# VH-VL binders against q9nrl2r1430to1533: the designs that were tried, part 20

Target 1, 104 residues: q9nrl2r1430to1533
Amino acid sequence: GGVHELSAFEQLVVELVRHDDSWPFLKLVSKIQVPDYYDIIKKPIALNIIREKVNKCEYKLASEFIDDIELMFSNCFEYNPRNTSEAKAGTRLQAFFHIQAQKL
Short names: E, the ipSAE of ESMFold2; O, the ipSAE of OpenDDE; V2, 0.75 times the mean of E and O plus 0.25 times the DockQ between their complexes.

## First folded at step 2 (VH-VL)

Design ib (framework fv_iluzanebart)
Fold by OpenDDE, second read of step 3:
Structure ib (fold): chain C 104 residues (1-104), chain A 122 residues (1-122), chain B 107 residues (1-107)
Amino acid sequence: as target 1 above (104 residues)
Amino acid sequence: EVQLVQSGAEVKKPGESLKISCKGSGYSFTDYWIGWVRQMPGKGLEWMGIIYPGDSDTRYSPSFQGQVTISADKSISTAYLQWSSLKASDTAMYFCARHEYYDSSGRYFDYWGQGTLVTVSS
Amino acid sequence: EIVMTQSPATLSVSPGERATLSCRASQSVSSYLAWFQQKPGQAPRLLIYDASTRATGIPARFSGSGSGTEFTLTISSLQPEDFAVYYCQQYDNWPYTFGQGTKVDIK
């Protein structure tokens, strides 16, 4: 179609997805791979879900968008011990996000 | 509107290879698991496997592991099911289906293709 | 794998009557249970998910109940278009598995 200009939210999601440490967050945790995940995490979320919400214009405030991203990291740290590769990746990606979120 | 459109009916002979397709539209193809279900004539439904097109993470049902190959081309929003060498027993209807996300910590399959009939006979 | 067993194999019901379909799991699947309706030559249609939640557009006469290993699909007043095969499916553990189906036909 025509030229599409990404919103600030869209751009940030793209940057997060492209980050080397995004791999734990690209999609919802698989119940197949991690059978007990959803017994622990009650509000699951991932970058693909957040991206879809952005595409549907469900975020009216930057705070709502930030809240979902923070929830994503919170879930990671709740389920994964700090010495895991997932938690380490999350720590780095969250730091990156906090820097980028200043532009919102 | 979310749609899954499958390729047309196939008539093949034993030993031939086959690759059928399922094209998704109306949604972000890379963000949802998509899978294949077999239904032999007059029989029930069997999950064959699922794939996440975003990273090609693929899982097979044990009974279908090594029997078929599931793949996806996200550039054209298409999932594939293929056989290297068909058998008469592969005669069946094959459906593709998409997972639906919801907040209750589970997943279900909410959208289905129309099915592809594969007939294998000498 | 988790084995899903449906009963009865065939259920003959008159229009307007109540239909009760059963589904049993070989082990607990929590509430990760769906019901599908399938008519000849068509893809399955989702009726119920999470054991008791009606899918979008599904008439109120369809209801699901149960948890763990025992589940029930109820059609409160059978309509002509409801004669079909019904499948339960668990999605608690991979591989996902279907019951063998219950055929609801006209009495």
Scores: ipSAE 0.013, ipTM 0.662, lowest interface PAE 8.2, mean pLDDT 89
Fold by ESMFold2-Fast, scan of step 2:
Structure ib (fold): chain C 104 residues (1-104), chain A 122 residues (1-122), chain B 107 residues (1-107)
Amino acid sequence: as target 1 above (104 residues)
Amino acid sequence: EVQLVQSGAEVKKPGESLKISCKGSGYSFTDYWIGWVRQMPGKGLEWMGIIYPGDSDTRYSPSFQGQVTISADKSISTAYLQWSSLKASDTAMYFCARHEYYDSSGRYFDYWGQGTLVTVSS
Amino acid sequence: EIVMTQSPATLSVSPGERATLSCRASQSVSSYLAWFQQKPGQAPRLLIYDASTRATGIPARFSGSGSGTEFTLTISSLQPEDFAVYYCQQYDNWPYTFGQGTKVDIK
């Protein structure tokens, strides 16, 4: 607790970052390590970018914030086959997100 | 009562394979991640990797990627740590520990196994 | 990876005295920091989680404080059973990392 509370978007991003399944989503995929990623994924995004947008007050509606989080998951499932560690992490984190997003 | 019970001590030669176990009881096994920690003689603790038993998704610490295999069998609430070919440098105490799956603030490891001593010598 | 640095390496304290142990993270871990006690031949025992919350059954003489990069574990009146090695551990980001440990021994 505290007298000063974080915004709902800030708190949710913090919870996503700290979730065990956030590792594929913390920062943009490396072009050096995964050269074909950016040929397939046209709108790359990651939690560090979303957090920056929250801190700059760039989300005017909850739907805009939710759209960016869903884009992140959509990119994960588009690039990574269903049975990869990345896709499994994405599935679990997305389920966690949907539960937490009920508070928005 | 929550318990993590590990398999007994092992004495092996370099090049031999080994699989040690960690059995959970007293809780819902698939609601928690299981992690493996190495402690070399007289040294500190280091994370090797973690596994979610519900779907066997694993994460390895960079220094252990490719060195060991972590697996789990949720039907018997047991996690495993396996070497295909042991080295003398694998001589250590190995601990398993759990943390809660869904609660991001619950990533602290609250219960630990008693440890399995692995000695690798020629 | 996040590097955890503990100081001092060894702390010599008399029974009944206060022990103060420090832990520093190479980058912010917010409050996602735990303290563990390990006695010879035993598994680590969780003392503190979320930087300052005592685990179930842990005596009130153990307290944790700090956030971000600087953390402290305090044992207000050291008992004979408290002589052990203490580890801090961050769980903000994978891989989770331990400090190298502080040995609390008899002066």
Scores: ipSAE 0.000, ipTM 0.552, lowest interface PAE 18.0, mean pLDDT 86

Design ic (framework fv_iluzanebart; at its last look DockQ between E and O 0.17; V2 from the best seeds 0.00; counts 0 for: pae E 14.9 > 2, placed apart)
Fold by ESMFold2-Fast, scan of step 2:
Structure ic (fold): chain C 104 residues (1-104), chain A 123 residues (1-123), chain B 107 residues (1-107)
Amino acid sequence: as target 1 above (104 residues)
Amino acid sequence: EVQLVQSGAEVKKPGESLKISCKGSGYSFTNYWIGWVRQMPGKGLEWMGIIYPGDSKTRYSPSFQGQVTISADKSISTAYLQWSSLKASDTAMYFCARLYKGSGSYYNAFDIWGQGTLVTVSS
Amino acid sequence: EIVMTQSPATLSVSPGERATLSCRASQSVSSNLAWFQQKPGQAPRLLIYGASTRATGIPARFSGSGSGTEFTLTISSLQPEDFAVYYCQQYNNYPLTFGQGTKVDIK
């Protein structure tokens, strides 16, 4: 899309980054610190990668942007057991995203 | 005291089903993974899989995927290893062990082990 | 899967001597390596994790070193109770894999 769509995606990513529960999602999981992550998660993604894609105009449809955000949450729930702080943060941030995504 | 207590030795025939148990005590059972390790007679250790009792999330070794089922009942702090149809090649000592593991986790080793359950499958 | 290879298969030493056990990974496991001791009829006992961190209650004579693909367990002055089989295990990648074991026997 257009400038308005790019602005809307950027605005939403900024809101996600600033949310208290964004800490597991800000950047890719470190292969050095969590090396088994990449045995389990086949399509890793994080907010910094998504924001870069927005800035490079790589999302042509809102659905493509939403799919990348949903992949990020799906990865979180696949790797992290439900009782972990990561999974709990992901649950709350995903709910916040669904509310904000109504603006897209 | 933190401990894992396994069910007693089993003698079974090929084709029979079996479910062995591993009961945790002295710690928060739902905050640790429970792994299962096989040791065939005179052989080394083979990791079979792990379960997180808090949500029953499982991860299996490819060699054991579809061969066994790992489950847990958090209300009684017990994990299980189950066969639908035993083979003579399942004759082994089976150990359960506790693992703390998560994203950014500092501790990733099996620190507390059960005493083992000997399973003998013969006709 | 990552293959763990231990050497020697058997190490014959006298009490009071130093024992050095090797473990090699088929690809880098960083420092995500543990060592276990198993005595006949018993469950394995964790000795070392993170390649070099001694587990709680483990005597100072046990030490681990290495990173990447080459690891060593050293027992500086072997005690009678140290005669056992020792296993290395990587927890860098799934599936988790163990070495075949090194048996430490009395000479």
Scores: ipSAE 0.012, ipTM 0.708, lowest interface PAE 7.7, mean pLDDT 89
Fold by ESMFold2, look of step 5:
Structure ic (fold): chain C 104 residues (1-104), chain A 123 residues (1-123), chain B 107 residues (1-107)
Amino acid sequence: as target 1 above (104 residues)
Amino acid sequence: EVQLVQSGAEVKKPGESLKISCKGSGYSFTNYWIGWVRQMPGKGLEWMGIIYPGDSKTRYSPSFQGQVTISADKSISTAYLQWSSLKASDTAMYFCARLYKGSGSYYNAFDIWGQGTLVTVSS
Amino acid sequence: EIVMTQSPATLSVSPGERATLSCRASQSVSSNLAWFQQKPGQAPRLLIYGASTRATGIPARFSGSGSGTEFTLTISSLQPEDFAVYYCQQYNNYPLTFGQGTKVDIK
């Protein structure tokens, strides 16, 4: 889309990055630390990549932006058992995102 | 509560075999890499290699490839470092260490260390 | 492989003073840099990871900074128990590599 949607996407990504529970999502998962991650997760995504896509105007529709954010959370819940620190952080950040995204 | 406990000191002769152990407790052993680090007398730390106990995937530092074998038995939460034929130059302290978190984390630092196993090889 | 070079080799500092340790990578390691403390006869202890994040239980006098190829560890008020050797270690690229160490002597 237009210039107004780019500004809204950028602002939302900044708020997600600043949230205390963003730590599992800032960068792509390391293959060294998590050796089977890419065997299980076929569409990896992270906040730094989403922010770059916003900056390069790669999102044409708000639904595309929302889909990438939801994919990020879906990957977290698919890979991490629900009682892990990563999954708990994902649950809290996703709740925050849903509140903020209601205004897009 | 999270611990890595290593086997005791060893005194060996050149040519003998040796297998030292590193037992993990208080965490999900199969979900974190275990690394081995050598420290020769009076020298610094040298990364030897790592193993993922969940599937036994192993990677070696190029300088240690073919020199040692790293293995694990996940049923008893234990990693191993072994030599088929010790040399006097293998005299060193050997540490095992856990790489930081096996789930979704971005950072791979050795956050938990074993107490070390002193191996002395002399003729 | 990425070579990690520490300086100085030995640093003599009075208790209560500031100690500054340097670590340089031969190629960028982004912020994938850790600092360890090792006292004689003991295992290394993780101090800092991610270049600047203190590990659990590490006193606030330890701080790390830098990114890319140049990093520092600062001990803001050296305590007697801080006598040790300090190592930096990169985890950006395989193989994982340590610096050669900086010995901190307390006077």
Scores: ipSAE 0.000, ipTM 0.584, lowest interface PAE 14.9, mean pLDDT 87
Fold by OpenDDE, second read of step 3:
Structure ic (fold): chain C 104 residues (1-104), chain A 123 residues (1-123), chain B 107 residues (1-107)
Amino acid sequence: as target 1 above (104 residues)
Amino acid sequence: EVQLVQSGAEVKKPGESLKISCKGSGYSFTNYWIGWVRQMPGKGLEWMGIIYPGDSKTRYSPSFQGQVTISADKSISTAYLQWSSLKASDTAMYFCARLYKGSGSYYNAFDIWGQGTLVTVSS
Amino acid sequence: EIVMTQSPATLSVSPGERATLSCRASQSVSSNLAWFQQKPGQAPRLLIYGASTRATGIPARFSGSGSGTEFTLTISSLQPEDFAVYYCQQYNNYPLTFGQGTKVDIK
């Protein structure tokens, strides 16, 4: 992607981070708090990692950026049952993401 | 009172199918994982897998993956363990147990257990 | 998987004496370790979780200690109703795994 796309990605990450439902996704899950997390989730990712990748221009295609965001949500729904706070937050944040992504 | 009540003893032949049940009461059934534990005669405890009745998310032990099916019907607060084709080696006591997931997404130990279901498979 | 090894296989103790049961993990399980008691014909009963926290209704004579790979269940003064098989179980990693059990019988 071009500079415009990267800027758009940066802005979108900022909006995601600022969202009230971003708290499960701000940084990688703590193994201390969730000991079994990494037995289940093999490709962990978080918004801080995605932001860093954007800043380093590691996304050459918009699809790569979107894939990482979707992976982040997929991980959440893979580990967390539907009625958990994390899953509920993820559902709302993902919906927000999908709306914002359409504006790109 | 919080309790898990399992279905009665089963006597089956090799090749037959079987589905045993575990009914929870006295608590919110959809907020706790339900696990199944096998205990062969005179042996120790073996973790088979768990299910979250709220959305039927299931996790199996590798040793039991594909060997059994764990399911749940939250409308009647019941979890199930089933075999499509029993073997003599499936003869064992089977326990269900409740596992709570804390607010921090951490797990605790099985705190409530069913009384067990004895399954005997012989020709 | 994490292998849980209990020792001894059988522990003979007189009523009123201290019983010490050991549980070793093949790798660190932090404090995600539980102890269960099982009597013949009964379901297991949770005694200790988090390595050292007594479950509700469990007598004070039961105590758990340890972290990482070495754990101990202690019965300070063995009562007649304490003769049973005891299992440790880790819930730090999938799959969850039990020790092979320690039988506590009367000396």
Scores: ipSAE 0.344, ipTM 0.805, lowest interface PAE 1.1, mean pLDDT 92
ESMFold2 (binder alone), look of step 5: mean pLDDT 91; pTM 0.929
OpenDDE, look of step 5: ipSAE 0.013; ipTM 0.660

Design id (framework fv_iluzanebart)
Fold by ESMFold2-Fast, scan of step 2:
Structure id (fold): chain C 104 residues (1-104), chain A 122 residues (1-122), chain B 107 residues (1-107)
Amino acid sequence: as target 1 above (104 residues)
Amino acid sequence: EVQLVQSGAEVKKPGESLKISCKGSGYSFTSHWIGWVRQMPGKGLEWMGIIYPGDSYTRYSPSFQGQVTISADKSISTAYLQWSSLKASDTAMYFCARQDLGRGYEYYFDYWGQGTLVTVSS
Amino acid sequence: EIVMTQSPATLSVSPGERATLSCRASQSISSYLAWFQQKPGQAPRLLIYGASSRATGIPARFSGSGSGTEFTLTISSLQPEDFAVYYCQQYGSSPLTFGQGTKVDIK
């Protein structure tokens, strides 16, 4: 992890945040609105947490950053049935992520 | 086992339309990208574009944007490459290939179809 | 686009000898490089990904090295079945690009 690597993570997170399909991923799922979420999903994560970790230089390897992004998508597909708007948004955003991650 | 099976050889005239296919089996078709690669006779490999079959998101090489259409039908695990009007310069072997993330963002072609030979001549 | 340049265009080697193939990227691609083997009448076969990781089923005589812009494929003891065309491909940036190929011929 160097300065250039952290800048690349920041740029990619910003691109994900700005994507039309980022809405299910911007912040952690509300325990009040979806109380069973945290019974099913044991490692919750969202783009705001990943961005904070990038800013605090907590990712030592690119693989750790990518693992957190993939965990975010995995949680989405585990909790949300494939016909939901959340799962459809996740499918499109994950495809976008895979294209952008190739550019890194 | 992972397999990609392509449609048979085609002989066409300039101006004709064509649609060739690539059927995946032995893996989750909607969870992996399918790419198309052209190889002109006696030449090297050229990437044309890719599709994510789960939502039909496509990305094209700038050289092939507007020249071909890539699509997929996830209900039959099949990807397609289509021309509206063929030209003699489209004579080539066309390969489909699966891209796997493997470990993280390693987005390489791991399994290939056998190829479809397309000959365009008057 | 990132231009991939392979050298030499043709390499003549006897069975049992070491073959070294080079691939250069016009800008840094980190380790996002794959090597493919293509025999006449066949589809390309993945040999190496991530610059140095052997694909499943690929013999140990094939090894890859390099990072950034300079990459090498080495065949430590060339076998008769290894005479083929070899392509490098970068997947660090869109559009994906291939080198022009190195033909490994028998002496």
Scores: ipSAE 0.005, ipTM 0.569, lowest interface PAE 14.6, mean pLDDT 86

Design n1 (framework fv_nezutatug)
Fold by ESMFold2-Fast, scan of step 2:
Structure n1 (fold): chain C 104 residues (1-104), chain A 122 residues (1-122), chain B 107 residues (1-107)
Amino acid sequence: as target 1 above (104 residues)
Amino acid sequence: QVQLQESGPGLVKPSQTLSLTCTVSGYSISSGYYWHWIRQHPGKGLEWIGSIYHSGSTDYNPSLKSLVTISADTSKNQFSLKLSSVTAADTAVYYCARDYEGSGRLYYFDYWGQGTTVTVSS
Amino acid sequence: DIQMTQSPSSVSASVGDRVTITCKASQGISSWVAWYQQKPGKAPEPLIYAASSLQSGVPSRFSGSGSGTDFTLTISSLQPEDFATYYCQQANSFPLTFGQGTKLEIK
């Protein structure tokens, strides 16, 4: 509880950020690059926002942290067709996350 | 009119700690961008050292991870690099840079400091 | 680490020439490449992000293309102020890595 949970969240976010497949998730999707993104995705989120929430102690439960990570993947699969590099990266990173999240 | 300026000693002895500071003007470091240290070795090219988000979260180049500390002082609008146990291989021009958040999914450096030359010599 | 390899290492061209510089990633990086221009004694200046997006204020004679592993920077009509070294950078994964640079010399 508490300190250990925050350390675990930070460690996991760092591992996600450093993963080869993190590139679609590092920052919020740019409206300049993807003009229709915010018309389709109503709850945008990215690893930089999740990491800030971890460091501000905004996650009270592991389930809240997991929900934000899963929202990030859900947004990816909603916007990006299955055969895109984004969706493929999301699939691999989500599998990595599920393995690591077993420790939470 | 965002401006970044590096400062620190230009000469460091082997085994000592190199300490550099980047002062940011015209923009708050707490406004949601990542801030980076990048160095350029004579004749070798550019090497990313690490990044900091204003919350204090850091990422380091794995080749340097045990030697590097990056920290931020939002009250002074500064972020700093400490590189421990320096050797002649750490001789380089050191730049601080801002990530262009508007690029979306990548780190792209839209503003750079002028660079500060650091020589590691006995 | 993803290795970025630039070709050529140096090129000489005349004002008005079309110049192309290539950058190859050791693994797929989608469109996540940026290009920078560096003049002697100066910091790198941003040119292009996301393979083909031109940084505001950069002349339209600069363009980028490519996806996956192979990327190209093109200068459609070389100007005297374009004398510089050009670097590509991948932002697909950590650590961020740069190409070794291409030195452009004006004849």
Scores: ipSAE 0.012, ipTM 0.663, lowest interface PAE 8.1, mean pLDDT 86

Design n10 (framework fv_nezutatug)
Fold by ESMFold2-Fast, scan of step 2:
Structure n10 (fold): chain C 104 residues (1-104), chain A 123 residues (1-123), chain B 107 residues (1-107)
Amino acid sequence: as target 1 above (104 residues)
Amino acid sequence: QVQLQESGPGLVKPSQTLSLTCTVSGYSISSGYYWHWIRQHPGKGLEWIGSIYHSGSTDYNPSLKSLVTISADTSKNQFSLKLSSVTAADTAVYYCARGLTEYKGSYDWFDPWGQGTTVTVSS
Amino acid sequence: DIQMTQSPSSVSASVGDRVTITCKASQGISSWVAWYQQKPGKAPEPLIYAASSLQSGVPSRFSGSGSGTDFTLTISSLQPEDFATYYCQQANSFPLTFGQGTKLEIK
């Protein structure tokens, strides 16, 4: 039910935030540091935005929550070459997420 | 060139609601960044009030959370602060500012700032 | 809340002097410190971000250093336009917090 699923989403976001590989995903990418990011990525998202949506009960289905997390990883792999620290962190964090998402 | 300009009343009576608006030019609020309110009490330091992202996501200073509402109007390229139940302690210069972040886990530092607007709370 | 404490609260110096201002965080904040300059009647302007990165357009005589809890702003050779109040700010945790300010005055 509603409150049970909200708790599950919050728990998953907390687990992702606490993971060593969450650093590229905690906040939106800086336009100053990465000037072309917003020219390439049209639907930016980060864990702080996803957590806010969870807290505001904006996810009606588990699939909507999962879609936002997957969008975050998709953006990472679209922008960052495979051999970057960002892409490697994303690969490990996405694998961790897939294991945790089995709880949903 | 991005510029921010505060507007609102210079004098507010105790117990009333302070309403300030920040107009952004040279950049669309809906293109990103967090947009912040910061104040400075006479002869004192800077106090962060809160921020908004164009999606409606807000963060407030816990010291002010029950009293503060920040909203955004992307059609006017503005964001606004409402501070309810003001007292003389709310007398300050109020600034709006754009938040910049490093993607490696920082929160915001501020560039640019508006020029500031002086608000006096008195009867 | 992370408390940012600046030292000194004021400093008197002459043009050409090397000046250092320090900022101490009550908890570890990585490198997430910014420094601002504020002149009377004006808004603060950024000088340094991420502890050591010089803001675009800021003169090279300004530099920042530090990590963890201890941070320093250095002005290598004071110019007349540098007499102002300087603030540090942590960008590690909400709420965002500022130091109390250091007033740089003419000797």
Scores: ipSAE 0.000, ipTM 0.580, lowest interface PAE 12.7, mean pLDDT 87

Design n11 (framework fv_nezutatug)
Fold by ESMFold2-Fast, scan of step 2:
Structure n11 (fold): chain C 104 residues (1-104), chain A 124 residues (1-124), chain B 107 residues (1-107)
Amino acid sequence: as target 1 above (104 residues)
Amino acid sequence: QVQLQESGPGLVKPSQTLSLTCTVSGYSISSGYYWHWIRQHPGKGLEWIGSIYHSGSTDYNPSLKSLVTISADTSKNQFSLKLSSVTAADTAVYYCARYDTSGLKYEGYYMDVWGQGTTVTVSS
Amino acid sequence: DIQMTQSPSSVSASVGDRVTITCKASQGISSWVAWYQQKPGKAPEPLIYAASSLQSGVPSRFSGSGSGTDFTLTISSLQPEDFATYYCQQANSFPLTFGQGTKLEIK
């Protein structure tokens, strides 16, 4: 299981937040420090937003939760060149996520 | 025990740059996720100035944007605030503070450890 | 920016009283509210985080509740050392914003 389980989604978000490579994903990218981000990224998202959606029971299917996490990684790779610390952290955290998501 | 201590000039002239440093002891700044600057004008409430993440990325209060720079020096276990073109309105007590995401659950962005504050007066 | 409105701006109470302070966010912030106590000449100290979690070392007479836009800090039996100014803070997103404070005074 885990499909439709809010506790499973909450646990996975907690594990992502605790991961060493979560730092680019904890909150929305700063509009002040990175003003061109919102010209390039049309659907911004971060772990704090996903956590709020879990708490409000907005995910009805595991696929909806997974789609939001994947959108977060997709945004990272679209904006950040491959050689950046952000992109490298994203690559490692995404790999961790794919392993943990097998529990859903 | 984690302790934060602000230091810098108590008196700054108008149009100059205010420079404050926060020295952290008992904890590595590279281990914490967020390090914040907050100020409090005389007789007023609290105003968040900005933060720096363990990655070195910064976020600033939009009301202070283009005037604020926050930086970190991990070799000295310090992080610093620069506020340019100060006026009498920048007279305040300045605090540094920490948020640590080492907990089991995401806890929101709150400040669990604060410095004692340093008083800055902007006057000619 | 998310605006945090505290009420009341001041409250007069006696030792042993139950005191409640409220905080209203201009938009939904889930449970991401913290509460701080500030005594004259001192730095703020955290009391509550994530709306209802008690900070380590804080007396159990302090409690927090609420979700969405409406939040409450409660002191169940006021002690002499509790006369101070209290601030709420939205912990959801940057810029972080504080309420304007509630001064708790002796009746």
Scores: ipSAE 0.000, ipTM 0.562, lowest interface PAE 14.5, mean pLDDT 84

Design n12 (framework fv_nezutatug)
Fold by ESMFold2-Fast, scan of step 2:
Structure n12 (fold): chain C 104 residues (1-104), chain A 122 residues (1-122), chain B 107 residues (1-107)
Amino acid sequence: as target 1 above (104 residues)
Amino acid sequence: QVQLQESGPGLVKPSQTLSLTCTVSGYSITSDYAWHWIRQHPGKGLEWIGSIYYSGSTDYNPSLKSLVTISADTSKNQFSLKLSSVTAADTAVYYCAREDYLYGSGDYFDYWGQGTTVTVSS
Amino acid sequence: DIQMTQSPSSVSASVGDRVTITCKASQDISTYVAWYQQKPGKAPEPLIYAASTLQSGVPSRFSGSGSGTDFTLTISSLQPEDFATYYCQQYDSYPLTFGQGTKLEIK
């Protein structure tokens, strides 16, 4: 979208990255450490990829940006059992995202 | 603000399926990570049955996994419990509850329904 | 499954007393413990989470402590409305499990 929309996406991604619970989402899961991840998750994504898409102006609509963030959380909850540190961090970060996304 | 209300039959015959519904008001079911079913046997403690995530994914107590199904209807802001092949041991008060994601984030419950009594008897 | 064992099963006390209820986990659960109060005919109400953090709106006379396997709920000065059954719950791993309950009765 417009310059102000791009700025809003950038600001939100930066806030997500800075959040204490962003650690499971900063980068794609290692193929060496968890090779079965890519057998289960067919559309892997992480905050670094989303940030690159924002920087390349690949999001034309706020809905496209929101869809990628929601995919990231959906992948987390699909792979990680609910009682894991990853799933709990995802729960808190997603709640934070939903509050911030109201501004988009 | 947030209210949970259980509904379902008060009496179920042995071997049948128990079906309960939790209606959530004042809060969207898709705005929290998980919603849970917990039961309390007469004069005894609490037993966790299972949960459903906003995404529709579920977790069940392993002791009940083959017998229990939890589902959500986001258009009605409801989630439901089905427990198959019930016996007298399933006689309990059944509660639905919201998992607290706002404070400290954990699988503990900040809002509960009032509970619905289910008796399994012929 | 992680077993949560409360002691005592019942406590008799008077208004103004300091009451202590203990909960023991069968394995290390860090601080992933919540405490609930349940009055007859009502659903449980949360008191404490993360072993020691008070729920919003809960009176300051309630406090929690502990980590690892041993946890304590304390009521510093018992009030008439505090006579109830208290439950601990672990949320370190599934399945979620509760203690068997401690009934706080009038002496």
Scores: ipSAE 0.006, ipTM 0.562, lowest interface PAE 15.7, mean pLDDT 85

